VH-VL binders against o74797. Designs and how they scored, part 16

Target 1, 157 residues: o74797
Amino acid sequence: MGKFALNLNAELTGVKNLAPKDEESFYYAFKVQCSGCREIHDNAIEISRSETHSIPGSKGEANLIWTCKNCRKTCSFVIEGPFSPYNDSQETKKVLVLECRGCELVEFIPQGEWIANGAESNTLFDEIVLEDDWYDYDENASSEVSITNLEWSISKA

## First folded at step 5 (VH-VL)

Design d03 (framework fv_cilgavimab)
Fold by ESMFold2-Fast, scan of step 5:
Parts: C-alpha cells; structure tokens; sequence
Structure d03 (fold): chain C 157 residues (1-157), chain A 127 residues (1-127), chain B 112 residues (1-112)
C-alpha cells in the first residue's frame, strides 16, 4: 500500500477556488503502474469519490477496484477526502490524496469540467476545461481572467 | 506473452459427460478471473460461465442454459482452469474457449469482458 | 437478458474503402453516473479465436490499428474500419457487459 498526492502549480489571473465541477461525482483520470509487474498501462483509470465498492477478501472499501491487464493482479484506490480548492497561484500545493494498493499513480490527466470564482467579484465560472490554458472575461470585474502554466505532479503523500 | 490452451474436447453421446482443461501461461494465473465462452458451428459466441480468483472469493457464475449441469473450477498450483460438463445435450455442441477477464466494479455490480482467448476445443454431442 | 443485434449480417468492401458495422442493444448499456458504455468489440479471423478489439465502446485495445474506431452511446453502436486492409477480413462481434455478457450475432466482413 502507498499514499500518493496529486499536486498542482498554476498561474491564476483574476480567479480563485479552482476545483472540479460537482467534485463528489467528478472522475479523476490517472495513468498507473502495477506494483507487481511494473507495467505502465496505456489507458487511464478513472476514480470518483461517489463510488464505493467492497474490497474482495477484505472488510475494507475502495472507490475503484481494477485489474492489471498484464499480470491480472487486483488493485484498489481510495480517495482520502475531497479535492482542496486551489488558491495558491504559482505555488505547488497538494490538492488530492489517494491510497493505492497494488498500483502506483504515474500521471494525472486533466479532463472534465472545473469551476472557479472571480477573485474579487465572486463570479462563478463553471465550464472551465484544463486540457490547455483557459481564458475568459469577468464582466462583473471588467477584466480578463485566466488559468495558465498548469503543472500537475504526483508525489508520495 | 499470455497463452491459453484448451484440451479435452471430443465426441460424446447425449446424457454423457466431459471435462475440459485450459492450461495458462505468461501471467500470474492465481490473480486472474477466467471465463468459458462457446461457439456452435457456424454460429455466434455465447458466454458459459466465470470463476473469480481465489483472492477475490473464488466464486462461480453460469449462464442459464448450463446452470446445474456445468461446473467451473481451477487449480492454481497447476495454472489450469476446468469445465466439468454433465448431462450433455446436442445443443451443447460447440468450440469451447477459455478466456481471461478484465473486470470492473461499478455501483453494486461487477462487469467484465473477455481479454485473452485460447485456441478452443471442439465438443460434439451426437448419437 | 440483454439482446444484441448486429447489422448487416455480411458486408463486402473494396480494399482501402470504409466498412461500417452496427450493433443495437435491447436496453441501454450506458452507466450514466460514469458516462461509460459497457460495450466491447471482437474480431474473429477464419480458423482463429476471437480477439479483443475495443472496450468502453471506443477505447482501442493495445496494438489495435487506429483505422478501427468505435462510436455510439446508450443502445446504438458502430464499429468503423476507415480503410479496409486484407488482414481485416473477419467476423466482428459486439458484446455488452452491463449485465450477464451477451454477444451480437456477428458481421462478416469480406473483400469485394
């Protein structure tokens, strides 16, 4: 077993509280490496806090139970609490923690819709996509807003 | 390289029995969920049944047409999967494939598709 | 019991041309909470066992050429071969795994 942290460093202009839209049901995508066979899998797995499954042969529960396609080993993933809203422009912060059994997280794949608030206006931006840099306009603050230079990393928690 | 090799097929009379074997190599067999899938001559594919890994409970499930007549078992020390076929009927005539399964848990159910397939072994039930 | 229906039963296509295979399920195989379609595609060449081609309706198995693509959602799905090659002559099966696994009747793809 190991604990892994998802870290974010991004440049926020005119926005705060960056987080996944409908966070509890949001699916986090990761590339993973099996601890048993060391295979790094081509396709990502997707994990949500809204799903809970009993771990076979255990009294424990996990948010995802998945089969390594190479060695067939059972792997499990537990998200430890919700995503921490990112407010720390240009600073690396731990935004999510996962406990992984049988696998290690290798890479986060940002997908889905994200939300943020205008820094001074509290304007809700609820259709943010982070696969590339994001730009918009805050009509209440009469200013351009952006989320740029996104750097995601995985570390031991 | 994952490899599955079925054996034990042959000609049997209605009401008879056969035991099929599937020899596995190239992966950790004891972790694998395994299925049997059959294909009648010139027809499509039909799932027969599944067995979970011992670590995941070792339980079995069967398709309605074979439930009560067929039994799936495994011997992890020999990396071998078995299908015991009893009370055979002419409609059981088919090529029988063993497979490794990729499975997922979603909600309260377990879902699975067949990842790697063996070469198949022919079972003919005829008088 | 989910019934899978494929069309056409057989299809003759010239080399380099597009082949399109349809698959319909008797009920939706979309797990809406995950936005995932529990549908796989298999390729079976003459004298060979089936080979997994695609899962989640549109995710190619490792090593499968990009000329193969899957599309559709809910109860209607399509497998497309954009530029048919000689080695693609086979029978193609869809399979749902939303419930106890069931397969379509197969679509035979031949060279014209």
Amino acid sequence: as target 1 above (157 residues)
Amino acid sequence: EVQLVESGGGLVKPGGSLRLSCAASGFTFSYAWMSWVRQAPGKGLEWVGRIKSKTDGGTTDYAAPVKGRFTISRDDSKNTLYLQMNSLKTEDTAVYYCTTDTYIYSGSRTYYYMDVWGQGTLVTVSS
Amino acid sequence: DIVMTQSPDSLAVSLGERATINCKSSQSVLYSSRNKNYLAWYQQKPGQPPKLLMYWASTRESGVPDRFSGSGSGAEFTLTISSLQAEDVAIYYCQQYYSTPTFGGGTKVEIK
Scores: ipSAE 0.270, ipTM 0.752, lowest interface PAE 4.2, mean pLDDT 89

Design d04 (framework fv_cilgavimab)
Fold by ESMFold2-Fast, scan of step 5:
Formats: structure tokens, C-alpha cells, sequence
Structure d04 (fold): chain C 157 residues (1-157), chain A 127 residues (1-127), chain B 112 residues (1-112)
């Protein structure tokens, strides 16, 4: 229950504006822990800002409504605005805020495609995958680019 | 561990009534959506009906063959689900399972599959 | 109601061999909004209640062995057991939950 911040600390070489590709429809994957039974679920949940659903028994809305398989408690997740592009190489920054009810976010699973721009060239890199370190070449800047030492963390917002 | 135990099955004559109980443990029963599913001897599975949690409205839904004859209810203080069966027919002969429904609410639709099942209780409707 | 049809009705497979069970729905159970197939698979051993194996067509229930896999989309689905074990002798049912729940007729898997 409450607000959670997704934080990123990464080493950016030659790139800026790291963000999910097609952010408004991007699915963010999280391991979650039920606040009622304290179990961490085997499968990640996926949440998109583009989806909005009515909360059963409430006038409220959420981006995902999900039921704990163990204790049967209903959980809801609301994304509070778009992902904030990451530009702060080697600094921990809050990039996304979620309001969670009934469950807590435990771990972010970086999946899907991400985008970034060449720091000086503005060259678009639009098929970045962040499951491991990423390396490429910026032809307009004639230099190697990379995103390394990615550290994702979750804190109370 | 989530556990469901049915009871109350037996032999009953056509036109008779019978009430089944399902004792639940290992989870917060008041949050759970619950279903009854039956299986006639040597046949496949047939959904009978379901009841939502009190938090989600406490409403019931029934399959066409039992609508108007069967009633699903729950007692959250006793962690117990009930199936009241009236005007029983020979076609109602089956093993009756209670289940927990895992649901995901997307838009205006309610979606569910049955993740935990009890051992079942046999209801035989015969003269 | 959505009608679920399974094939074959019975299947004999040698230990260690692959078993393939098919399930067809009378209409698509793929929800375009979330791109999920509202289909589950259950295993029922003699004298036992059904056990959930798979949901969302391909997501394995916790504790289910890796040899079980689900595939397909829309109206045609497959449950595969990659290397049949003696304990896998059972009747397998598909179930849609796109609308009011309905089950397939079942496929009996037995050892040759």
C-alpha cells in the first residue's frame, strides 16, 4: 500500500534521454509482494499507462487490477504520469511513480524496447534492450555508445 | 496452503432439496470469488455458478440449467460457501466441486479461471 | 456460449515421448485490449479433482513441471507434454474464461 518510486542509476556513455519506446503503451514488469500474505509472486505483473480499469466495488480507476493467488486480496496499481527520461549518468534518479494498494513492488524487470538519443548528435537509438549492458556505435558522432552498470531500485515515493 | 473441503452430498429423490457446504482455509475467504463446478459420472466438467466477494458486490451468477433452482451463498464469519439445490433432477447427479476463482478485471469485463479445487462431494438424484 | 472442442478424445503415448492435445473455441478468446488469450488447462487424475496447469494459454501454474507447455492464440490452442511420465496419465481439459466459463470435452492421455 502507498506510493512507490522506480529508481534508476546507470552509466551513460554518449547517450541521453533514456526512456521506454512508445512510453504511453509500454508495459512495465514488476515482481510484487502481497501486503496481506507477504508472498512474492512467481510471475511478474505488467502495467501500462494506456490501460485504465474500474476498481470493483469502488468509483476509482487503476491501470491494473490483480488478485493475489495465495490470500485472494485484490491489488490495484496506478501509474502517476509518464516515465521521466533518464539523463543523470551515475546518479540515482526517480523515473516512475506508482500508487499500489494491496501489494508492494519488489523488483523491476527491464523488458521491452527502450530509446535514447546520441548526447551530442541526437542520433535516435530505438531498439535498446536493457536486460544486460547495451553497446552500439553513433555514426554521426563517430564514437561508441553504451548504457552499463544498470541498477534499478524501488523505494517509497 | 489454500484448502477447500466440500460436504453435504448424498442420495436424494427427484424433486428433493440438498445443501452443500464448502469449508475454506489458508486464505482470506472474504476477498475470494468462489465457484461451484460439477461433473456427472464419466462426463466432463460443467460450471454451475459463482459468487463474488462482499468487497466486490457479493453478486451471484448461474449457468442456465440451474438458474432458479440453485442458490449460492457465503458466510464470511465461518469461511464457508454454500450451494442450496432445490427441485433436483436426475440430470443434476454429479460430483460437485467448490473452487476459488482467480480473477483479473480489465475494463468492463470480469475474467476468471479456477485455481484451487476441493475434493468434491457426490450428489446422486435417483428414485 | 462459447463451445470448446478438444481433439483427440483419447491419446496413447509411450513414456518419454511427446503428447499433443488440441483445443478449439467456437469464437476467438483473444482480448485485443490486453493481447491475452482467456484460456486455461486442467489435469484430472482418476478419483481426484481437476488441477490447474496453465492460464492465459501459456502461463504455467506454480509447481507445474516444465514439460508442460501451452501455445496457440485466438481460437486454436495446444497443450504439449514434452516427455510423458507415468504420473501424467490423466484427462486434460481446456477452459475459456473470455465469457461464462465453458470446458472442452476432455482428452484422455494413457501409456502405450
Amino acid sequence: as target 1 above (157 residues)
Amino acid sequence: EVQLVESGGGLVKPGGSLRLSCAASGFTFSYAWMSWVRQAPGKGLEWVGRIKSKTDGGTTDYAAPVKGRFTISRDDSKNTLYLQMNSLKTEDTAVYYCTTDTYFYSGSRTYYYMDVWGQGTLVTVSS
Amino acid sequence: DIVMTQSPDSLAVSLGERATINCKSSQSVLYSSNNKNYLAWYQQKPGQPPKLLMYWASTRESGVPDRFSGSGSGAEFTLTISSLQAEDVAIYYCQQYYSTPTFGGGTKVEIK
Scores: ipSAE 0.176, ipTM 0.683, lowest interface PAE 4.6, mean pLDDT 88

Design d05 (framework fv_cilgavimab)
Fold by ESMFold2-Fast, scan of step 5:
Structure d05 (fold): chain C 157 residues (1-157), chain A 127 residues (1-127), chain B 112 residues (1-112)
Amino acid sequence: as target 1 above (157 residues)
Amino acid sequence: EVQLVESGGGLVKPGGSLRLSCAASGFTFSYAWMSWVRQAPGKGLEWVGRIKSKTDGGTTDYAAPVKGRFTISRDDSKNTLYLQMNSLKTEDTAVYYCTTDEYVYSGSRTYYYMDVWGQGTLVTVSS
Amino acid sequence: DIVMTQSPDSLAVSLGERATINCKSSQSVLYSSNNKNYLAWYQQKPGQPPKLLMYWASTRESGVPDRFSGSGSGAEFTLTISSLQAEDVAIYYCQQYYSTPTFGGGTKVEIK
C-alpha cells in the first residue's frame, strides 16, 4: 500500500481559499505508473470523491478501480478526505492525499474549474482555470487579483 | 504487445467434444479476466462465457445456449485459457475468439467490453 | 438478456461522406450510480477479428481516428464516421456490458 500527497506552490495576490469548484464531485486527473510492470500510462485517470466502487475479492471500497492495460494488474485509488484549501502563497503545501494500491501517482493534470475568495473581501471567484496563470479584478476591494507560478508536485505521504 | 493465440478447432460430429486453448503473452495472465466470443459463418458476434482471475475468485459465467455443456478454465502457470465443449450441436459451428476483458472500471459491475482479441479458431460441428 | 438492435443492416456511403449507425438496447444501459453508459463499439474488417473502437459509449480506443465518434445515452446510441475512408469498409457491432454481454446484429458499411 502507498500513500501519495498532491502538493501545491503558487503565488496568490488578493485571493485566499483556492480549491476545486464543487469539490465533492470534482474529478482529479493523474498520470499513473503501474507498480507491477512499471509502465507510465499515456492517458490520465480521473478520480472523484463522489464515486465509490467495491474492490474485487474484498469488502473494501475505492473511488476508482483501474486495470493496467499492459500487465492487467488491478489498481485501486482512495481519496483521503477533501482537498485542503490553499492559503499559503509561495509555500509548498499538501492539498490532497490519496491511497494507491498497485499503482503510483506520477503527475497531476490541473483541469476543471476552481474557486477562491477575495483575501480582504466577500468576492467569490468561481470560474478559475489553472492551466495558465489566472488574472481578474476584485470589484469589492478595487484591486487586481491573480494566481501565478503554479507548481504541482507529488510526494509520498 | 498483448497477444492471444487460439488453437484446437476442427471438425467434430454432433454430440462430440472438443477442447480449445488460448495461449496468452505480453501481459500478466493471472490478473486478467478472460472471455470466449464466437461467430457463426456469415453471422454476428455472440458472447460464450468468461472466467475471472484467481485473485477475484476464479468464477465462471456462461451464456444460456452453452450453460451446462461448456466449461471455461485457466492454467496460470502456462498462461493458457481453455474452453471445454461437450454435447456439441450444429448450432455451435463458429469461429471462437478468446479475449481479454477490460474489467473493474467503475468496479461495482462485473461485465466488461473486450479489449484484445485473438485471431480465432474454427469449430465445425457436422455429420 | 438485454437485446441490442442495430440499424440499418447495411449502408453504402460515398468516400468523404458521413456514415451513421444506430444501436438500441431493450433497456437502459446507463448505470445511475456512476452515470456511465455500458456500451462499446467494434469494427470487423473482412477476414479479421473484431477490433475495439469505442467504450463508455463515446470514449475512443487509443489509435482510433477522430473521424469516429460515439453519442447517445440510456437506450439509444449512435456511431458516426464523419468522412468515410476506404479503410473503414467493415461490419460494425455495438455491445452492452451492463449485464451479461450481448452484441447488436452488426451494420455493414460499404463504399457507393
Scores: ipSAE 0.000, ipTM 0.527, lowest interface PAE 12.5, mean pLDDT 87

Design d06 (framework fv_cilgavimab)
Fold by ESMFold2-Fast, scan of step 5:
Structure d06 (fold): chain C 157 residues (1-157), chain A 127 residues (1-127), chain B 112 residues (1-112)
Amino acid sequence: as target 1 above (157 residues)
Amino acid sequence: EVQLVESGGGLVKPGGSLRLSCAASGFTFSYAWMSWVRQAPGKGLEWVGRIKSKTDGGTTDYAAPVKGRFTISRDDSKNTLYLQMNSLKTEDTAVYYCTTDEYIYRGSRTYYYMDVWGQGTLVTVSS
Amino acid sequence: DIVMTQSPDSLAVSLGERATINCKSSQSVLYSRNNKNYLAWYQQKPGQPPKLLMYWASTRESGVPDRFSGSGSGAEFTLTISSLQAEDVAIYYCQQYYSTPTFGGGTKVEIK
């Protein structure tokens, strides 16, 4: 019953529409804390909008049903809509919302491949990796592009 | 502390039946997914089957060599997992372990590795 | 079924020396969308049940000493013990969970 927002603040140079590659099937990785035993788990959970499972004791569905290793409490996670493409350079924006039962989101792990477009050229960059700052060159705009100073945070939605 | 203790192993003749038990403590058993894994003398590990928690449907799955002969069940009021083995064959001779499972959903399929293991109980099928 | 093959079958190593165990799968256990390898390692000491050592090919289970490390991707994996201790004498198994669980044949690690 807790809603959590994933927030991003990053400096975009020469790019727009930063989002996960193949967003519907993208696996979002989070470290979680069990609400029952308060343990923060070493293993990240992975959630995709493309997956749905029945929520135990409910007529609803969730994108992930997960069991706490320590106390065996069953947790569920629902992604509320698609990732919102990030266009707000140096501003903190809510990019994803999740409804979590039995657990809380602690930390986002920005793994996988990301996509963006050249700001004026619409050049497709489809091999972006965000563990560290990203740099490339836009041949169509004849300019350097980058995504730097990435700050991910989790807040209550 | 999670603990699993198997019992019920012994010597049986080919074609016979045997029921194994696994007593669980230290966690909320009713929410756990559980597997049976066996190890023949001097050989490696072989997954036998699994049972989901009641809240996740309580369904079972079995490895091909045991399907139709073995049945996994659970009694949440007694914190106990069971393996009913029928029509036993000499190749079923093994130490049988019960395990708690970490499970991962990918689409409509479930993938899993074993977290906590019991001490094992020996089943010998011989004439 | 995905077939798991381990090498060597047995390995004798002096105390404090490095031990290397290899595991090969008959097909890739790397899931391209999340870039994770569905591979676990277990340790089985004489007279004891198996114990989970590692998952996602390289993530140590809580309480496992840092001398144990996992590496590899796709279909070839390695478990390394950087400085063998007496307590590490055991049979080590890899397991894939990319499909229905299957285990390698095991590698016995002994002290010379």
Scores: ipSAE 0.000, ipTM 0.540, lowest interface PAE 14.6, mean pLDDT 87

Design d07 (framework fv_cilgavimab)
Fold by ESMFold2-Fast, scan of step 5:
Structure d07 (fold): chain C 157 residues (1-157), chain A 127 residues (1-127), chain B 112 residues (1-112)
Amino acid sequence: as target 1 above (157 residues)
Amino acid sequence: EVQLVESGGGLVKPGGSLRLSCAASGFTFDYAWMSWVRQAPGKGLEWVGRIKSKTDGGTTDYAAPVKGRFTISRDDSKNTLYLQMNSLKTEDTAVYYCTTDTYIYKGSRTYYYMDVWGQGTLVTVSS
Amino acid sequence: DIVMTQSPDSLAVSLGERATINCKSSQSVLYSSNNKNYLAWYQQKPGQPPKLLMYWASTRESGVPDRFSGSGSGAEFTLTISSLQAEDVAIYYCQQYYSTPTFGGGTKVEIK
C-alpha cells in the first residue's frame, strides 16, 4: 500500500476555484507502474469517486480494481476525498490524494471539462479544457481570463 | 513478454474426451484470470469459459453450450491452464485459444475482455 | 445474452483510403454509473490468433497504430482505419463485456 498526491502548479489570471466539472463523477486518468513487475503501462487507467467495487478477499471497497497486463497482479485504487479547488496561482498545491495497492501512479493525463469562477465577478466558466492553455473573457469583469503554464506532478503523500 | 502456448488438440470421435493444456510464461500465472475461446472453421469467436485466480476464489464459469461437459482447471505450480472436454459433439470442432483476461468489477459482478491470446490448438470431432 | 451484429460482412478498400466497420449491440453497453462503454475490438490476421486493438470503445491497446480509432456510444459503434495499409488485411471483431462476453460476427477487410 501507498498514498500518492496529485499536485498542480498553474498561472491563474482573473479566475479562482479551478476544479473538475461534476467532480464526484469526474474520471481522473493516470499512467501506472505495477509494483510487482515494474512495467509502466502505455494506456491510462481512469478512476472516479462515484464508482465503488469490492476488493477480492477483503471487506474493503475501492474506486478501481485493475489487473496488471504483464504480471496479472490485482491492484486497487481509492480516492481519498474530493479534489481540492486550486487557488494558489504559481504555487504547487496537493489537489488530490489516492491510496494505491500493488501499483504506483506515474503520470496524470488531464482530460474532461473543468470549472472555475471569475476571481472578482464569480462568473461561472464551466467548459474549461486543460489539454492546452485556456483563454476566455469575463463579461461581468470586462477582462480577459486565462489558465496557463500547467504543471502536474505525482508525489508520495 | 506474456506468452501462451496451447497443446493437446487432435481428432476425436463424437462422445469422446480430450484434455487441452495452455503453458503460460512471462508473467505471474497465479494472479491471472484465464479464459478459453473457440473458433469453428471459417466462423467467428465464441467464449467457452473462465477461471479466476486463487486469490479471487479460483471459481469457474461456462458458456451454456459446454456447461456440464467441459471443466476448466489450473495448476499454478506448473503455470498451466487446462480444459477437460467430455461428451464431445461435432459442433465442438474448433481452434481453441487460451487467453489472459483484463477484468473489471461492475458492482458485485465481474466482466472481462481478452488481453493476450495463445496460438490456438485445433480440435476436430468427427467419425 | 447481448447479441452483437457487425456490418458489412466484408469490405474492399484501396490502400491509403478509409475503412469503416460498424458494430451494433442488442442493448446498450453504456454503464450509466461510470459513463463507460463496455466494448472492445479485435484484429485477426490470416493464420494468426486475434489481437486486442481497443477497449472502452475508443482506447487503443499499447502498440496499436494511430490510424485505428473507435467511436460511438450505447448500442452503435464504429471502428475506423484512416489510411488502410497492406498489413491491415484481417477480420475485425467487436466484443461486449457489459455482461457475459459475446462477439460480433466479424468484418473482413480486403484491399481493392
Scores: ipSAE 0.005, ipTM 0.600, lowest interface PAE 10.6, mean pLDDT 88

Design d08 (framework fv_cilgavimab)
Fold by ESMFold2-Fast, scan of step 5:
Structure d08 (fold): chain C 157 residues (1-157), chain A 127 residues (1-127), chain B 112 residues (1-112)
Amino acid sequence: as target 1 above (157 residues)
Amino acid sequence: EVQLVESGGGLVKPGGSLRLSCAASGFTFSYAWMSWVRQAPGKGLEWVGRIKSKTDGGTTDYAAPVKGRFTISRDDSKNTLYLQMNSLKTEDTAVYYCTTDTYWYSGSRTYYYMDVWGQGTLVTVSS
Amino acid sequence: DIVMTQSPDSLAVSLGERATINCKSSQSVLYSSNNKNYLAWYQQKPGQPPKLLMYWASTRESGVPDRFSGSGSGAEFTLTISSLQAEDVAIYYCQQYYSTPTFGGGTKVEIK
């Protein structure tokens, strides 16, 4: 059992409020390691705040209940609150906290679509993909925008 | 290493009974959801039924052709899954496999794919 | 029950060539809440138990060679072997787990 923080450090040019698109239903992808057998699973798990299930043998709820494929130990994951919009260009910030039982988070895979606003214009950019550096143009501010040097890390919360 | 070993197959007459066992090793059996899948000689695969872990309610589900005749149970202290087959019919002749079900919850969907399979045990129902 | 139909029943392909197996479900096995297709693929070699190849339609099971790929969504799915090897001679089954599990009739892949 433990709490893990997803951290982001990225260089923001001309944008603010970087967050997942449709955050409540967004699927966060993680590589995980079973605490019981230490196996790191080959495929990522996907967790969303929009799904909740009763934790077996507990009065609590989790966003994902998953069985380790190697040892069959049950793993559960609880997302604690929504993603915190990232505004801290070139600073490492905790953007999401998960409580994990039976497994540990190893690596975040930034799939899906993300959103951000023009820093001065508030122009909505709603088709951002973060597998690579992102570049676009803000027509309302007449300026180039970018999100570069993305570094995701996982730490104990 | 997850391993499943079936036993108890054999020849039985129509209307008879037979109990299959599946010995599990290499994982914490008490947490696993388990299924039985059968395959008639030269034919395809047919899901027979499954049992959830005791922590998840220990409930069973069965395919329509076997409902009321077959019973799935488990003994977590012995790491063993069972299939009790009653009122056997010639169409029950098949190799019976036990499997582990990998699962995760997604709303009301609670059926899964079978990731580990045993070697199977042959049940022949004939005179 | 959801009925799974595979085509062709049998397929002969030369070594090194592409093999394509189709699987159709009688209703969609795509779950809107998680956008997942509840479909798996299995390989069964003569005298052996089935082996899981693929789940969630396109996620390869650990240890399965990358020449195997799954595609499709909703009610129509394909398993592709990009370059058939001798060890790939087997019967392949699709399976839905959207409701009570059902399997396709199988597609036998043999060398031409």
Scores: ipSAE 0.203, ipTM 0.699, lowest interface PAE 4.5, mean pLDDT 89

Design d09 (framework fv_cilgavimab)
Fold by ESMFold2-Fast, scan of step 5:
Structure d09 (fold): chain C 157 residues (1-157), chain A 127 residues (1-127), chain B 112 residues (1-112)
Amino acid sequence: as target 1 above (157 residues)
Amino acid sequence: EVQLVESGGGLVKPGGSLRLSCAASGFTFSYAWMSWVRQAPGKGLEWVGRIKSKTDGGTTDYAAPVKGRFTISRDDSKNTLYLQMNSLKTEDTAVYYCTTDDYIYSGSRTYYYMDVWGQGTLVTVSS
Amino acid sequence: DIVMTQSPDSLAVSLGERATINCKSSQSVLYSSNNKNYLAWYQQKPGQPPKLLMYWASRRESGVPDRFSGSGSGAEFTLTISSLQAEDVAIYYCQQYYSTPTFGGGTKVEIK
């Protein structure tokens, strides 16, 4: 099918509900490969659920229309529903589904700010950056918190 | 401008076969999901089946009355959609329209409304 | 498997007056995951193929006049023509695409 899943496996210590900050407007960054010429574009594309564009030759809409720089083939990407908050520490979970036409997703680039809650407290962590392992302290629970060993993968949905 | 032109209709005896063609122009045919819809004389509309774009797997689905007898195929190099009709019955008598399906994905639901319609071609199954 | 029922079968309306067509589905065609009604409306004039008027229950197709509007949610839908013009004489069909596509029986709109 043209459906791809973004999967996450991460070790959560003392936190739950890991998700993008302001999810509806969040820009997901992917490296993509053209299905026609097999070229992988040098720069990541960015896709948000808040944006829609008309698909050429259709009354359908997509969150992003991208044109391959080498062969000029047009590709489209549609995000199916919101990101599913990650709560399954050390288990691989499908967190986002996209439908892609003319292109394949190759790699996810975890940019932007993320949010999570203290597992047994009402502490909001709203400036999480996932470039590397994340560490902080939950003052309400008097404990260290962390998100480590992040493994992102792309599979058929 | 977007155009769909059906051809291949005519008179055929019960148990016979007929192949319809639909020539598409004015849009990127290879991205389109395509359907066939029929209308018996003086009656309403009935969906026959659809074919997805090759990018989306190129799979077909059919309405129960035609499943196993009709086959939908496409040739993207010729911008042409086909309907192969076998074991025809008198109740298959209808004007057959080809259509483009608008596709906006929303989870697992994969049926859509028909955007552009051809002029239709009449198939009469009679003894 | 979803049955679509339209009412009335035929409707005679004077030029400039409002025409109202009803469509009922045997089950809800509202998809909770995206909060969209999988319901479309078509217009078919004599000797012509159907033309898409409305999709997602209330979104008007490009080029369709403002006098056409769609409303409703779940299992009950309405197509309204606020000021009937001569060119609006046609048979109107609703269609669900929540599952395998099915059409209503049609409503014929004529001038009084």
Scores: ipSAE 0.007, ipTM 0.548, lowest interface PAE 11.7, mean pLDDT 87

Design d10 (framework fv_cilgavimab)
Fold by ESMFold2-Fast, scan of step 5:
Order: structure tokens, then C-alpha cells, then sequence
Structure d10 (fold): chain C 157 residues (1-157), chain A 127 residues (1-127), chain B 112 residues (1-112)
């Protein structure tokens, strides 16, 4: 079955270890396309490593089972381990891998709260929102911090 | 109810070949991951190999002692699993069970335990 | 290749008494990413195929009586039958699914 990588390229100023807050239960949002009929689902699907569902006709498990509303084929999604913290400012890095059956990932929708540490201070920033550029101040380092120019992409893994 | 019935066992000489069948009913066979597990007379259980559903790639994996000699295949139109056994050895003597697998991801690989077992078919390799 | 070792080889227990079966893996089968033990238990009655009894070390398969319980973590596991019934006479096998499946040698449980 097809493996997809979620890639991130972002400019980090004064922060490191960018990752989802409470990663184990974090919901990753994607637009998906059915491989059979090519229908793109109207709403994003949300997948968490903490959720497990039985695969129809099998006792195997997946993090999400999705049924295409157009052709009614069953699709499944499995997250292959935790998000890899992003530290590679202005470089494209594979941060998450998913195995998809009967469907393809089209687009990542950044939502929820993220965390990062001050690069030199280790100050915890735990309310980062990545729907737009993020700016804050590191009291311990006496410097401005930011995460800007976020570029998400999906590739074959 | 889920049912698995093996057939095709019998007496074979060393170096010979034999094909086992497993007829499945009571579930959607085409979605199931299936294994073969064997048990030598009076001995314990040994996993032989498995096949994924065609939806999940239809790939196979084999235990080291049978790799290159045994081939697992499936015919979803007939709800049947097969085990083709070539170059049989006396140590292949066992009851062969087909199973449905509960499979779990661990990183990039899948691992499995056996959910439902058939009644088994005896293969005896002797001169 | 993970080696599974069971003890004892055989166990005689009176009806209503506790039976304890041990299973040791040559390496930990606890996966740190999900904190789960990749271990299952099977029951095989004379003349019958094995039946799944337990998975994730301590989760009972549907229909399995409460007298069966699994415990342990990492590399050492125990299957306990709190009050042995006549129908529990069987050989019990542990199986790891942390890597390519391997089974323990089995523990035969008999009535004393």
C-alpha cells in the first residue's frame, strides 16, 4: 500500500523542536482523494495516533477508517510513529509518515496547538498556532522568536 | 460465523510437492490477512508465512525454514487460501492450520497474532 | 528472531485452584511509542486447533471468562487462571508479535 510523507519547510528564529502539542493525541487534518473513483472528500479527515479502529473484514487496526461517499470503497490510514520534531530552519524535512490504503493524501491543514523550545534558553512555548506566521518573545533569552514562511507538502515516502 | 477448513494434506516423499487449500466462509475474505501455522506431532506451534489482502498490497512473508520452498497465494473469487509446498523435507511433517490475522503497525512494518484458526490438515513427509 | 520460553512445561492443578503460567521473551516486546506489549496467549484443547485467549498481554478476547488474566510487561509475562475448571485442561502458548511471530514451547495444564 502507498506511503505518504508530510514535509515541512519553515523559517525558525530563536526556537527549536517544533512539534504538535500532546503529540500522541494530536489530530492531523488532511484532504484526501479516493484512489478508485478520484473523488476528493469535501471535509478534511482527522487522524490521531491515539485512535484505533478495526479494518472491515479483518481484525487489523488503523488510526482511521474512511468510506468514500461516491464509490463506497473503504479506505484506511495508519500513522507510522510520532511526529519528528522540526529543527531544520529553511530546509524541507519529512516530519510524519502515513500508510494509506484505497486513498491518497492531497493537502495538510495545519490546526491545533503546537510546541517549541527557545533555541538557547529551552523556554517552552506551548500555545503556538501555525495557521499563520507565529511571533512571541523569549523572556529568558531576552529576544524575539518567530516561525514564518511555513510550507507544507505531501510526497511519496 | 467465521469458518476455515483446510484440505490437501497427505503422505509425500522427501523432495516432493503438495498444495494445501483453506476454504473460508462467514466473513469478507478479500479484506482478510491470512497466515499458515504448523504443528509437528506432539510439538509446539510454528508460524510458516502470511499473505496480506490484495487491497493492502497482496504481499507475502515467510519463516526462514520455508523461504524459497513454500508459496502462499489466494483466490478471492473462491474465498480460498493456498500453500504450495515444494522440496519437502521430513522436518516439514506437521498439522498445517490456516488463520485469519489481526495485524498491527509498528513503525513501517506490520506484525500479527492469529485470530481464527481452521481445524488443520496433516502433512506427512516420509520415505 | 525473538525466542519465547515458557515455564513450567506441565502443571497439575486441582479444580478450583489457581494456575500460573510464565512466558519470557529474549528481548522486550514493549513498544515505547504506544506503551503496549506485543504479546498474545492461545489455548489448545486436545484434538482441537489453538484458540486466541488474550492479546496486548492482558486484554481478553471476546467470550473468554474473567478467571483468565494476563500480567507482566517488557520481557516477562504471566497467564493466570484464578479457579481452574474442567474445561480449562489444555496446552497454553504465548506468542510475540513485536517482530516476526514466534511462539513459546507451551505449558500443559492438567487436573491433579
Amino acid sequence: as target 1 above (157 residues)
Amino acid sequence: EVQLVESGGGLVKPGGSLRLSCAASGFTFSYAWMSWVRQAPGKGLEWVGRIKSKTDGGTTDYAAPVKGRFTISRDDSKNTLYLQMNSLKTEDTAVYYCTTDTWIYKGSRTYYYMDVWGQGTLVTVSS
Amino acid sequence: DIVMTQSPDSLAVSLGERATINCKSSQSVLYSSNNKNYLAWYQQKPGQPPKLLMYWASTRESGVPDRFSGSGSGAEFTLTISSLQAEDVAIYYCQQYYSTPTFGGGTKVEIK
Scores: ipSAE 0.000, ipTM 0.507, lowest interface PAE 17.2, mean pLDDT 87

